# VH-VL binders against q10491r548to677: the designs that were tried, part 8

Target 1, 130 residues: q10491r548to677
Amino acid sequence: KVFKLGILIQNEKVRKDRLLSNREVGVILTSSQLMFFKNVYWISGLLDQLEDFKRSHSFSPCYFSPHLTSLSADYIIPLSDLVAYGDGSRIENELYSFSVKQKNQRTHVFSVTNVDELNDWLVKINFVST
Key: E = the ipSAE of ESMFold2; O = the ipSAE of OpenDDE; V2 = 0.75 times the mean of E and O plus 0.25 times the DockQ between their complexes.

## First folded at step 1 (VH-VL)

Design t07 (framework fv_tislelizumab)
Fold by ESMFold2-Fast, scan of step 1:
Formats: C-alpha cells, structure tokens, sequence
Structure t07 (fold): chain C 130 residues (1-130), chain A 121 residues (1-121), chain B 107 residues (1-107)
C-alpha cells in the first residue's frame, strides 16, 4: 500500500563553512518503509498517474495502484522506530525543512517548498510509523 | 557571470515540431534547475516546464502532451521540443533559472534574452 | 491550477507619486510570490521574492507585502525609468502561474 509519492530535496551538510548541499530524490512512502530513488523521472511519471487517479477517485486515493515494472530503490529507511519532525524552520528563508530519525541512526534532512507539503509528509510518515 | 542564451528557428510551420536550445555559460547546468517560459505577442508570461539538475522534468499540464525538455550536460545545453505547433504557439521563448544550485524555489533572477518563434505557413 | 489576478490592468501615475499594484491568488500561496518588471524588448527582471524580500540592486522605493491570497507591489515615488509592465508569480505549487500583468505609465 502506497501512502504518498513525491519528490523531496535531500539536504546534506558537506562542509562546516557551507550551509547545505541539496539534491532531488524520489520518495515512496509505503506501509513499512520509505523508498528513495535517484531516478526522479520514474517518480514524476507515477505522480502524474496519481493526479489522474485522484480526479477519478477524489475520495479514496488509498486504492491507487501504480504500474510498477520493478521496485529498485536506491535507498530504503524502515519505518520501525522512525520519527519525522519539523519546527517550521527555513533553509536560507526559502525552504521548509523536516528531519527523519530512527533510534540510534543518523538523521536525514529533507526540504519542501510549501508548508502544506511539509505537514502532509510529517502526518503521513508518523501515522504509518506508529 | 552566469548567462543564458536561447537559439532556434524563427519560423516554424503549423503541425511541425519546434526545437529550441538554451546554452548556459558561467556555471554547469548539472548544478541547478532550468525553466522554459514563453510570452505571446502583447500577452503575459506562461510557464512551460522545468528540468531539474537530476534530469527529472515537470511540465505545465496544458502543454504536457506536446512538450519535452532535455539536457546535455557535456554541452551545457537545455533543449525544448514542442510538437504539433499552431499559431497559438507564436511567442518569445525564454529560458530562466534561480541563482541557487540545488535550490527548489521557482522564481527567476537569471533570464535569457528570449528567442522569437513565429508559427505560420 | 492557481490563478493569479492582477489589478488594475493599467495604471497611470504622476512622477513622484505612489503606485500600487495588487495581485490576488485563487488559493493561499503563503509568501511564495515574486514580482517582475518587464520593459519592451527585454526579459522580465526580478524585483521581489518571498512576497516582501527585495532583490539586491533593486531601488528601495520598490516594496512588496502580503500573505496568503492578497499581495501588493508598491513604488513609493515613481521615476521615469519605472514605466514597464509588472507581473506577479506564485511558486507555491506547479504549474507556476503569473498574473496577467499591470502596465504602468506616467500620467
């Protein structure tokens, strides 16, 4: 079951004198994991299919079933003990950031361009991970 | 220092495919997003689409069935192809970007000069 | 799609007087609005981003304000060089959309 598809900006601190480096990643939130894809073209296509589905089934997006030719994620974060949090802060006053962290693991930082997307990611990740 | 320059044919016949190129100097296109925006004579601005530094694209739904944006990082060029053109596609075409690399906000402080495209027989 | 509507379509203001251009979005875009100035034969020039942040090199007579659905660009004391068409743009969501433009002329 897919709960959310999207493209996030992954934030990495590469140097202390540089605030952040950013890269786009495709993301699929399922019932058990966050799947990350370097090939955002594929995610872009799935997002288009999801938008078409929503116009046909505005009330029940949980039944959306994308045509997956292969599931080859570049990176996976299990949802067990995963918490997503954000403080409404901005990266250089332009982007909204949020973090995801598993117990005793590194923190991953992501950004989005609007607060509605931020809140949607936070709510859905925390809902599924609970 | 960073400059954008559009180029392409000034005249295209109806039903043909329009092909434009944006050449970037002073910075690598692999480090930022490039957008295409057009402006019909005497009218306002219409966003066509964007290509991200990853190579992923996002298009205006009104044009999505006809538009393809691609890039050649070795030449530092971004291309726009628009198929099945009509007189309504007559416009000045701009490529544009924001100044930040790997930065998501879509406002534009760098614009090309624009290239005029006329669709007529 | 988010529709951006500017008012007025055209505006004539005397030199030294205040010019006010309004921009309304069909839904909340928070502060994700930019303003551009376009002179004939030139590409648009960014004036304001994030509703109220003036771009470097832009004269301080230009200011932006607003949040949500209602935005304003103000030129506190019109100069001859300010004659242009002004556009607002939302970048809250794609497709990116622009207002129809406001033509500013000297009275």
Amino acid sequence: as target 1 above (130 residues)
Amino acid sequence: QVQLQESGPGLVKPSETLSLTCTVSGGSISNYYVHWIRQPPGKGLEWIGVIYYSGSTNYNPSLKSRVTISKDTSKNQVSLKLSSVTAADTAVYYCARHKGSGWYPYYFDYWGQGTTVTVSS
Amino acid sequence: DIVMTQSPDSLAVSLGERATINCKSSQSVLSYVAWYQQKPGQPPKLLINYASTRESGVPDRFSGSGYGTDFTLTISSLQAEDVAVYYCQQYYSTPLTFGQGTKLEIK
Scores: ipSAE 0.009, ipTM 0.551, lowest interface PAE 8.6, mean pLDDT 80

Design t08 (framework fv_tislelizumab; at its last look DockQ between E and O 0.04; V2 from the best seeds 0.00; counts 0 for: pae E 13.8 > 2, placed apart)
Fold by ESMFold2, look of step 2:
Structure t08 (fold): chain C 130 residues (1-130), chain A 122 residues (1-122), chain B 107 residues (1-107)
Amino acid sequence: as target 1 above (130 residues)
Amino acid sequence: QVQLQESGPGLVKPSETLSLTCTVSGGSFSGYYVHWIRQPPGKGLEWIGVIYYSGNTNYNPSLKSRVTISKDTSKNQVSLKLSSVTAADTAVYYCARDSRYYDILTGPFDYWGQGTTVTVSS
Amino acid sequence: DIVMTQSPDSLAVSLGERATINCKSSQSVSTYVAWYQQKPGQPPKLLINWASTRESGVPDRFSGSGYGTDFTLTISSLQAEDVAVYYCQQYYTTPYTFGQGTKLEIK
């Protein structure tokens, strides 16, 4: 089951509450894991398909191409192994960041350009991970 | 059935603080965002702000200096405080549900309270 | 703030005829647009979200379209119960903003 998908900015290290560097990553939140994809082209295609589905007034299930079960992620974080946190405050240039903490591992920092999107990610990750 | 109900005083004196409560019944409080929206008599709608599940808030910049939204999850309540009110704050005040927490295909404001009328007069 | 401008401010349409209400945003809001119907003494009722998705229980005569900055609500065959004020609203970014409303009347 997919709870959310999108393109996030993955940040390296926050130095004194600043973003050091970033790159776009595709992210899919499922019932058990966060899946990360370096190639964002096809993730943006999935987002476009979702928007087209909403515009089509269809009552049928949203069909994705490629089928989500056929995807291979570049990196996977199991939900049982993480906590997401942040406060939705804007930081630098319209960016809003949150952190994902893996037990016994480094903290990963992600950003988006929309505060509602940030809070939606944060809430959904923590909800599904409980 | 999930229901939203606004409550609070209908009459408030100028310069005082308007205090309203939105109570959610017939369901869990967690899992959605609560917004406040107001409508002056015979006028359009103005978004006041939102409180997220995390407790973070976002306010309309036009009201940010005077508004506080808070929640009490144990009582299924969200409160609105608006300080230093004037006659311009006379309106029907609504709380509304935003269900995008769980489903990207849903949209905001699928459930509204009945609204509570607040009059600011001397 | 993203300004949502509706046209017309009021509209009179004969029963059974097509009513069209337009909404233009000052910046792109993608498909993050909702349409509401409001009758006197009632809260707004959500009709359409995501520019074009009808809410459950909304009659098929209501349809929405648009992408980016230009959005349309269409009532294909006006019924007497459709007399109301209609609002568009963007939820692309805060502060969320509403159009000024369009009053729909029977001609």
Scores: ipSAE 0.006, ipTM 0.555, lowest interface PAE 13.8, mean pLDDT 79
Fold by OpenDDE, look of step 2:
Structure t08 (fold): chain C 130 residues (1-130), chain A 122 residues (1-122), chain B 107 residues (1-107)
Amino acid sequence: as target 1 above (130 residues)
Amino acid sequence: QVQLQESGPGLVKPSETLSLTCTVSGGSFSGYYVHWIRQPPGKGLEWIGVIYYSGNTNYNPSLKSRVTISKDTSKNQVSLKLSSVTAADTAVYYCARDSRYYDILTGPFDYWGQGTTVTVSS
Amino acid sequence: DIVMTQSPDSLAVSLGERATINCKSSQSVSTYVAWYQQKPGQPPKLLINWASTRESGVPDRFSGSGYGTDFTLTISSLQAEDVAVYYCQQYYTTPYTFGQGTKLEIK
């Protein structure tokens, strides 16, 4: 089951307030893992399908074409090893950031364009991870 | 070979309703989005709206109150209605296919009709 | 609405030379940009999607680049058949909007 799809801005912080890199990544949250895609076009297409589906069936699960299992993720984090949290920081006063910490791994920082999206990611990641 | 073809009256009187039809042939119809775009003489392009495979629509806010887009899947046709027309609505009207549902790596407007000229005149 | 502004409005380039058309968006549209070629009496023809992906059948001399607010269409070596009006378009958010067009002619 897919809980959320989206495009996030991946941030690489060198220091507390210094951003090294900023790039868009596609993200799929399933019941078991967080999947990342360098090709955001794939996720964009899926989001279009999701949007159209929601216009017709707002409370039903969306069936994507092609099947999500046919997509090869560039990076996968099992939810069992994942902790997501918001630090309340804003990047360039335009983006809302949150962190994803994998056990014994580097912390990944992601950003979204609005606080609602931030909260939605945090709630859903935490919900699925528990 | 996928083809789109616009059809309808080329002349419409002011205050009347412009009605056009886009017929899709040479390929599947279901699952595709269809957009309407217009181009006034000697001017640029204006997006009118889209109908999704679900039948739901999204219109340009500048035209929303006057625009209705519908489809007949049995005929592979999409219809455009624009009410209360004025001279400003004189343009070449295009329908274009959006294939993103079937190919998530594409963008919109991969296939266009040849366009149909609509002149608003008394 | 997101405003797409092309530059220049008209461009004359010698055969075999590079033609460059720029497009700026009023706000970031990521890579949700397409480029079209339109010849007289014809509908627009899709050249580039996702800012830099060349459509099937489009010659290699056409290329697109850019992200965010600044985009560029480049014809590396202008051919006679490239004479047309070119449009950029964003599909990041509705309503989709087009640039005002750039008329490309042979010098």
Scores: ipSAE 0.011, ipTM 0.628, lowest interface PAE 8.5, mean pLDDT 87
Fold by ESMFold2-Fast, scan of step 1:
Structure t08 (fold): chain C 130 residues (1-130), chain A 122 residues (1-122), chain B 107 residues (1-107)
Amino acid sequence: as target 1 above (130 residues)
Amino acid sequence: QVQLQESGPGLVKPSETLSLTCTVSGGSFSGYYVHWIRQPPGKGLEWIGVIYYSGNTNYNPSLKSRVTISKDTSKNQVSLKLSSVTAADTAVYYCARDSRYYDILTGPFDYWGQGTTVTVSS
Amino acid sequence: DIVMTQSPDSLAVSLGERATINCKSSQSVSTYVAWYQQKPGQPPKLLINWASTRESGVPDRFSGSGYGTDFTLTISSLQAEDVAVYYCQQYYTTPYTFGQGTKLEIK
């Protein structure tokens, strides 16, 4: 079951601790894991398909996802010890940031363009991870 | 500062399993993506595979059935095993690490070992 | 798999002149392209990452450009120590792939 598809902006440092660089990353939240993809265009295509599916049907996107089980993610994080948090504060007065942390791993910082998307990611990640 | 060094047998017989080890000094493999790349004599570079900081692996489909990459962070070592070798597996083998610590995605290969030459010959 | 194709296969340029190496991907790789320099008997050395970001310690005569499918490495004024094979690489999706290499020689 897929709970959410999206494109996040990952904040990362360039080598030698210079400026943070923002890069788009594709994300799929399932019942058991967060899957990350460099190929944001593929995720964008899936988002378009999902919106078309929603408009044609009066039920949950969970029925859309059978073919997504054979995916090849660039990285996978299991949800069992994952927490997402943020206060909706802005990065450079443009983006809303939130963090995800898995036990005994470092914190990853992501950004979205609006507060509704921020809240949706936080609620869904924390709901599934508990 | 960060240095990688490959080691293993210089000569392997056809049909046997090639085993190589990459050791890091001045740094760690914990929290990093570690890659194996090879280069046949006079030819270009071929990516073999990667081990993630989680221990999960991803392999080049052309080699997937024969390759295993493993990690022992307590020894600062990453190992490559390639089974059923043939003359086509003769190459210099490199290990490489990027500089992106606990990143979701790997980046370019910032640190390379000096390479170890492997000849497959009867 | 994404195929990376370099042109030319070999290039001879006079000292002090501009050298240009091209790299084309079979599908869009955004800016996830690196350029490496390899001298005989040595491992590849990262010169440019993210298509256009020069690695620390790399001389300013080296520059990278491009987006999507077409990428270029430029050496503005060739020096003797620049003789090497140059490789482009995409790290957008696995399997990560390299171009076939461009051998740069002095004319």
Scores: ipSAE 0.016, ipTM 0.636, lowest interface PAE 6.4, mean pLDDT 82
ESMFold2 (binder alone), look of step 2: mean pLDDT 90; pTM 0.933

Design t09 (framework fv_tislelizumab)
Fold by ESMFold2-Fast, scan of step 1:
Structure t09 (fold): chain C 130 residues (1-130), chain A 121 residues (1-121), chain B 107 residues (1-107)
Amino acid sequence: as target 1 above (130 residues)
Amino acid sequence: QVQLQESGPGLVKPSETLSLTCTVSGGSISTYYVHWIRQPPGKGLEWIGVIYYSGSTNYNPSLKSRVTISKDTSKNQVSLKLSSVTAADTAVYYCARAPYSSSWRDAFDIWGQGTTVTVSS
Amino acid sequence: DIVMTQSPDSLAVSLGERATINCKSSQSVSRYVAWYQQKPGQPPKLLINWASTRESGVPDRFSGSGYGTDFTLTISSLQAEDVAVYYCQQYYSYPLTFGQGTKLEIK
């Protein structure tokens, strides 16, 4: 159910498009929603567990299923009618940026440090959204 | 590879509507935002407006009551109409591309060659 | 509207010397500033995006810096082909606005 875990740099308009702020956020992409976490330490711990699992099972196709029961996200975006877009050639502070937008809703802007990560997020978000 | 080319009448009479077309080749207008910018003789650049991938538009407030931007995806064309023109609308008109990036308000990485419009009687 | 003010309006620099053009915004625009080069009879060409990111194909003698309200375009070693008018632009807020331009000439 979980398609991707990561830490993104969030560039958001605050309130009525008055201010942009940069902040690290944890992100979980599921089959139905994007879940955002302000507690980056919690999600970084989960990513560390995933990496440790991969290293110990390097030759085996293994299933890693973290317990996400009773998980409380700080913000949730449903994937219905949502598109993600970005240009891998665009760079901000050596960062690669992409946007996600639902029809008639505001745009959320994120950055990553790697163009391959940017493309992976774009592909996966657009694959599960409709 | 991607190219933008403006076209229009060149001469427009005061009070009439100016109509310009921007034709895109080497890429699809559905993958980026198209902006219109103008430059009066000997002066600087003025942003006119933008059309988004969705067909939604945003205009410079100073021109909003007179300007309409539209697109025809099947022809890969973006059009600008400016009504009730005066001598102050005499300028070189450019269309320019802003790719999808961190903001729908982004820099213009590809510009058309520009088309000169003179408003005279 | 955010007003972008460039300084100087015009400058002359000797070949091989450093040229510096400044741009100030009337309010903070974060990093959302681009620099364009325009030669006579040509459309503007994007040189720098995101205040400091040089566009592909732009010579490394061009660099941008700044954040907030103060931005600078630097040409480290002026070449003859760099004679042009340079514009800064903010895209932090609508309407998008440009500086008045700086004319760069060879001494």
Scores: ipSAE 0.000, ipTM 0.514, lowest interface PAE 15.7, mean pLDDT 78

Design t10 (framework fv_tislelizumab)
Fold by ESMFold2-Fast, scan of step 1:
Structure t10 (fold): chain C 130 residues (1-130), chain A 122 residues (1-122), chain B 107 residues (1-107)
Amino acid sequence: as target 1 above (130 residues)
Amino acid sequence: QVQLQESGPGLVKPSETLSLTCTVSGFSISSYAVHWIRQPPGKGLEWIGVIYDSGSTNYNPSLKSRVTISKDTSKNQVSLKLSSVTAADTAVYYCARESYDYVWGSYGMDVWGQGTTVTVSS
Amino acid sequence: DIVMTQSPDSLAVSLGERATINCKSSQDVSTYVAWYQQKPGQPPKLLINWASTRESGVPDRFSGSGYGTDFTLTISSLQAEDVAVYYCQQYYSTPPTFGQGTKLEIK
């Protein structure tokens, strides 16, 4: 079951002598894993489908169920021992950052353009990882 | 096929400038960082410097006053110049591509040239 | 500069037995450690990145582990083609630094 999908901006570790590289990545949060996609257009299409689905089913209880397989993802992080947290910092004036860390693994840093999206990702990741 | 190939003079006289070229095929140096690493006979690996996809460079502090790395994107070539050479600069010189992953960013060096041997001797 | 120290300097292991190489960093490098294999007359080959992620095409007998300052490369069942010098490298901080190398030989 899909709990959230969207596009995140991934930030490379900041190094003293290298410029920070920001790039978009598609993300799907399921009940068991975070799935990452290089093809952000496909995720954008799914977001549009979800929005259309919500409007057409306003009078009938129904759940959006896209046809997904783990084999379609470019990268997968299992939710076991996974924590999402925000340090309240902004990366540049336009972005809000949060981190995702699995025990004894590298911390992934992501950004979003508004604080509501930041809070939604944090709440949902931590909820389903419990 | 993805390949890097070093070339340059095998013998350089003390006090002269060593000039090496790394010819790249199978990928663009506009999209990857390229590193220079050297290995003296019977010893380990020493990082010399890097030129990033942006054209920015960074050098090992121990060599910074003598080293220049540049690139020609139209020829897909990276160059290394090391001035005022001494016998201590005798080594096999490698160029290598920095690994890049869409989700995780930059890490390690996944493709290396075969290396070119440079001897500093009169 | 971050100093990477490997142990042992040389190791002799019988075919089919486990080989373990250790690498210690002078400061916390998180998981930003790579392992390379170098055979005589050849350039280094990337085996492991991010401390524990095996590079594509690398046999499953190779594994990496560790976090922070202590890292290990393990070859679960040594084969003849594994005779080489192995190097750890940190890429957490510039300049990237390598360990001194561990020479692996058949006993």
Scores: ipSAE 0.014, ipTM 0.618, lowest interface PAE 7.0, mean pLDDT 82

Design t11 (framework fv_tislelizumab)
Fold by ESMFold2-Fast, scan of step 1:
Structure t11 (fold): chain C 130 residues (1-130), chain A 123 residues (1-123), chain B 107 residues (1-107)
Amino acid sequence: as target 1 above (130 residues)
Amino acid sequence: QVQLQESGPGLVKPSETLSLTCTVSGGSISSYGVHWIRQPPGKGLEWIGVIYYSGSTNYNPSLKSRVTISKDTSKNQVSLKLSSVTAADTAVYYCARQGYSYGKTYYYGMDVWGQGTTVTVSS
Amino acid sequence: DIVMTQSPDSLAVSLGERATINCKSSQSVYSYVAWYQQKPGQPPKLLINWASTRESGVPDRFSGSGYGTDFTLTISSLQAEDVAVYYCQQYHSTPFTFGQGTKLEIK
């Protein structure tokens, strides 16, 4: 079951809160995993399909279920013991940043372009995670 | 069977701080968001803000400098404080639950509302 | 801020006839629209979520449709208890905004 899909900006932290690199990444939040895709074009196509599905079927986005059995995610984070949090920081005063961390694992930092999208990701990731 | 009930003073003087409480029964405020909405006499609905299950908040920018929403999970209560009130703040104030499905997804539509509490700002 | 505009401001419809209320957003809100019914002295009641998903317990005569900027609430066969003010609301972006309301009356 897919809870949310979208495009995030993945960040690598460097000195003094600056980023070494920013890259767009496709993301699918399921009931068990946070799946990441370097192929942003494919995720963009999926988002278009979701909007078409909403128009045709009048449903909650949480019931959109693409075929994921043949998919190869570039990176996967299990939701067990996963926490998403925002610290109010903004990347170069433009992007809203949030972090995702599992116990005793490295922190992954992502950004979005608006605060509503930030809050939606935080709420959904934390709600689905154990 | 979740129910919300607003409470607070019915009369507030200009320049004072309005304090309202939303008491929740039949469910936990740790499992959904709670919104505050107001309606001036004979007028439409205005969204004030929300506190999510996580404790994070979002406020209407037109009220942001004056409004604070907080919660006490041990009492199952959500509070609204609105500072520096004027006659324009006279309204019925509602708290409402952020709608959600059994499948652990969130809807921004508000499916359970309190009865509303009338606040009059007058000297 | 996204402005939600309803039309008409008031509507009189005969019992058993179709009532149609429109809602237009100043920019695309996709399907992030809810509809509420409010009777005098009562809080609003959620009727429709996700532009066209009827809430549990809401009679089949109520239906929502639309996508993007144009949305419609339809009551297929008006009953006396449907006399109320109806509001649309967008929740695509904060601040969440409501239409000005449409007062539905019996003709």
Scores: ipSAE 0.000, ipTM 0.527, lowest interface PAE 15.6, mean pLDDT 79

Design t12 (framework fv_tislelizumab)
Fold by ESMFold2-Fast, scan of step 1:
Structure t12 (fold): chain C 130 residues (1-130), chain A 121 residues (1-121), chain B 107 residues (1-107)
Amino acid sequence: as target 1 above (130 residues)
Amino acid sequence: QVQLQESGPGLVKPSETLSLTCTVSGGSISSYWVHWIRQPPGKGLEWIGVIYYTGSTNYNPSLKSRVTISKDTSKNQVSLKLSSVTAADTAVYYCARDEGIAAAGYYFDYWGQGTTVTVSS
Amino acid sequence: DIVMTQSPDSLAVSLGERATINCKSSQSVSSYVAWYQQKPGQPPKLLINWASTRESGVPDRFSGSGYGTDFTLTISSLQAEDVAVYYCQQYYRTPYTFGQGTKLEIK
């Protein structure tokens, strides 16, 4: 069951010998995992299908899952011991950033273009991870 | 600085299971993804699979029924098992690091020296 | 699966001259292409990631370009140490796939 899908901006951590760069990734939040996809065009297509579905039905987005089983995620993070948090920071005053971290694992940093999307991702990730 | 080192048997008999170990130093395997790649003599590179920070895995569909990748974080080691081997599995096997999704990875920045595996009776 | 095809299979270039290696994908891979250099008896070494980003420590004579299905690795002034096999790799989708390799030799 899908709770949320969308496109996030993946933030590279600044290193002494590397420049900071940002890349778009597709993300699907299910009841048990976060699934990441490099094919953002496919996610955009699913977002269009979800919008069409919502206009035709009164069902929650979590009932929408037409082709999820046929696709392999590029990366999966289980929701056990996962926390999503925002520190109120903005990247170059344009993007709202948030982090996700599992116990004893590396922190992943993502950004969105508006505060409503930031809050929606934080609330939903933390809700399903409980 | 991160260094990877493969180890395993040099010779494996047909139908047996190949078992290889990748030992990592200079960094924790919990902080990045580790891939296995192989190269048959005189040929190109073939991706075998990956193990993510979480311990989840993804395998090349051509090998999926025979491959298992696992890790032991306490030993900082990643293992590859390939069952039912044939002469076609003769290759140099490499393990390689990928910094993962947060670092815009999926390319292999550090490679082991490779270990040669010959399948022969 | 995405097929990566390199051209030429082998290339001989004089010292100091420009070497160009091409890589074509069977479907769009955006900018998710890396290039590796492999010398005999050694593992591959990462040269370029993200189609055009040079890895730290790689000489300025190496450059990458391309988007979608057509990618190029250029060595602007060939040096003797550049004799190797070069591989392109897509990391747009699993399974990750490599080109067949281009052997670069001195004329």
Scores: ipSAE 0.007, ipTM 0.576, lowest interface PAE 10.2, mean pLDDT 80

Design t13 (framework fv_tislelizumab)
Fold by ESMFold2-Fast, scan of step 1:
Structure t13 (fold): chain C 130 residues (1-130), chain A 123 residues (1-123), chain B 107 residues (1-107)
Amino acid sequence: as target 1 above (130 residues)
Amino acid sequence: QVQLQESGPGLVKPSETLSLTCTVSGGSISSHYVHWIRQPPGKGLEWIGVIYYSGSTNYNPSLKSRVTISKDTSKNQVSLKLSSVTAADTAVYYCARYSPRGYSGYDFWFDPWGQGTTVTVSS
Amino acid sequence: DIVMTQSPDSLAVSLGERATINCKSSQSVSSNVAWYQQKPGQPPKLLINWASTRESGVPDRFSGSGYGTDFTLTISSLQAEDVAVYYCQQYDSTPYTFGQGTKLEIK
């Protein structure tokens, strides 16, 4: 089951540790894992399909389930012992950031455009990771 | 087939705001991102910024204080505004729907760049 | 900002011979490099993505290679229509940056 999909801005420190670098990543949240895609064109296509689905099912609960067997994730993070958190801070007064961390693993930092998207990602990741 | 077409005034006076429009046909801008890139005469390429599917933007820090990118999904258009222009802003301005971080293996992803529109800043 | 440096600035190659253009990044960009071809009066055209993935419709004579900080674009047998300026671009982090360009001419 797919709980959420989208394109996030991944923040990483550059080698000289002076700035966080920004790059787009496609993300699919399922009941068991976070799937990451460097090819954001595929995720853009899925978002188009989701918008078409919502338009065609205007009064339905908006269930959407893409064929994940056709996807090749670049990396996967299992949801076990995974926590998502944000401090409400903004990157350059534009983007809201949040972090994702597993016990004894490195922290991954992502950004979104608005606080509603931030809260939606946090709630859904933490809900399914329990 | 997806096509991009830039439009706007060819001549802008110093200190004024440059306004350009990128019209997308054959595809939607609501689920994709559009970049603006410029090229001064006889020089290389400079990335200006991008507007993501969400409507979020990211700008080149060298231009961030002067640049605004926005979109109108109902018209399938992306706009670029650059304030307080000087002669250094004279360039060909391109819009591009393609992210280098994705594969362009489909016909509607193949033409990532518009034809470009020339902007000259002079009195 | 990541600086992309191309070499040589200009290159003259005889028809049918191999042309090689190099691109070096100031920091590791993994495989996040694209190559563009630009002919006079035209917008840049994407040739290679993901350092080595040839764009659909691009002739087999074009190939890309590299990882980390060193990247190469190769044209195995130069044709007259290949005369252009070639640019590399990194998209590992914003701001996205381009090399200064390599002008390819026929001897």
Scores: ipSAE 0.000, ipTM 0.516, lowest interface PAE 13.4, mean pLDDT 76

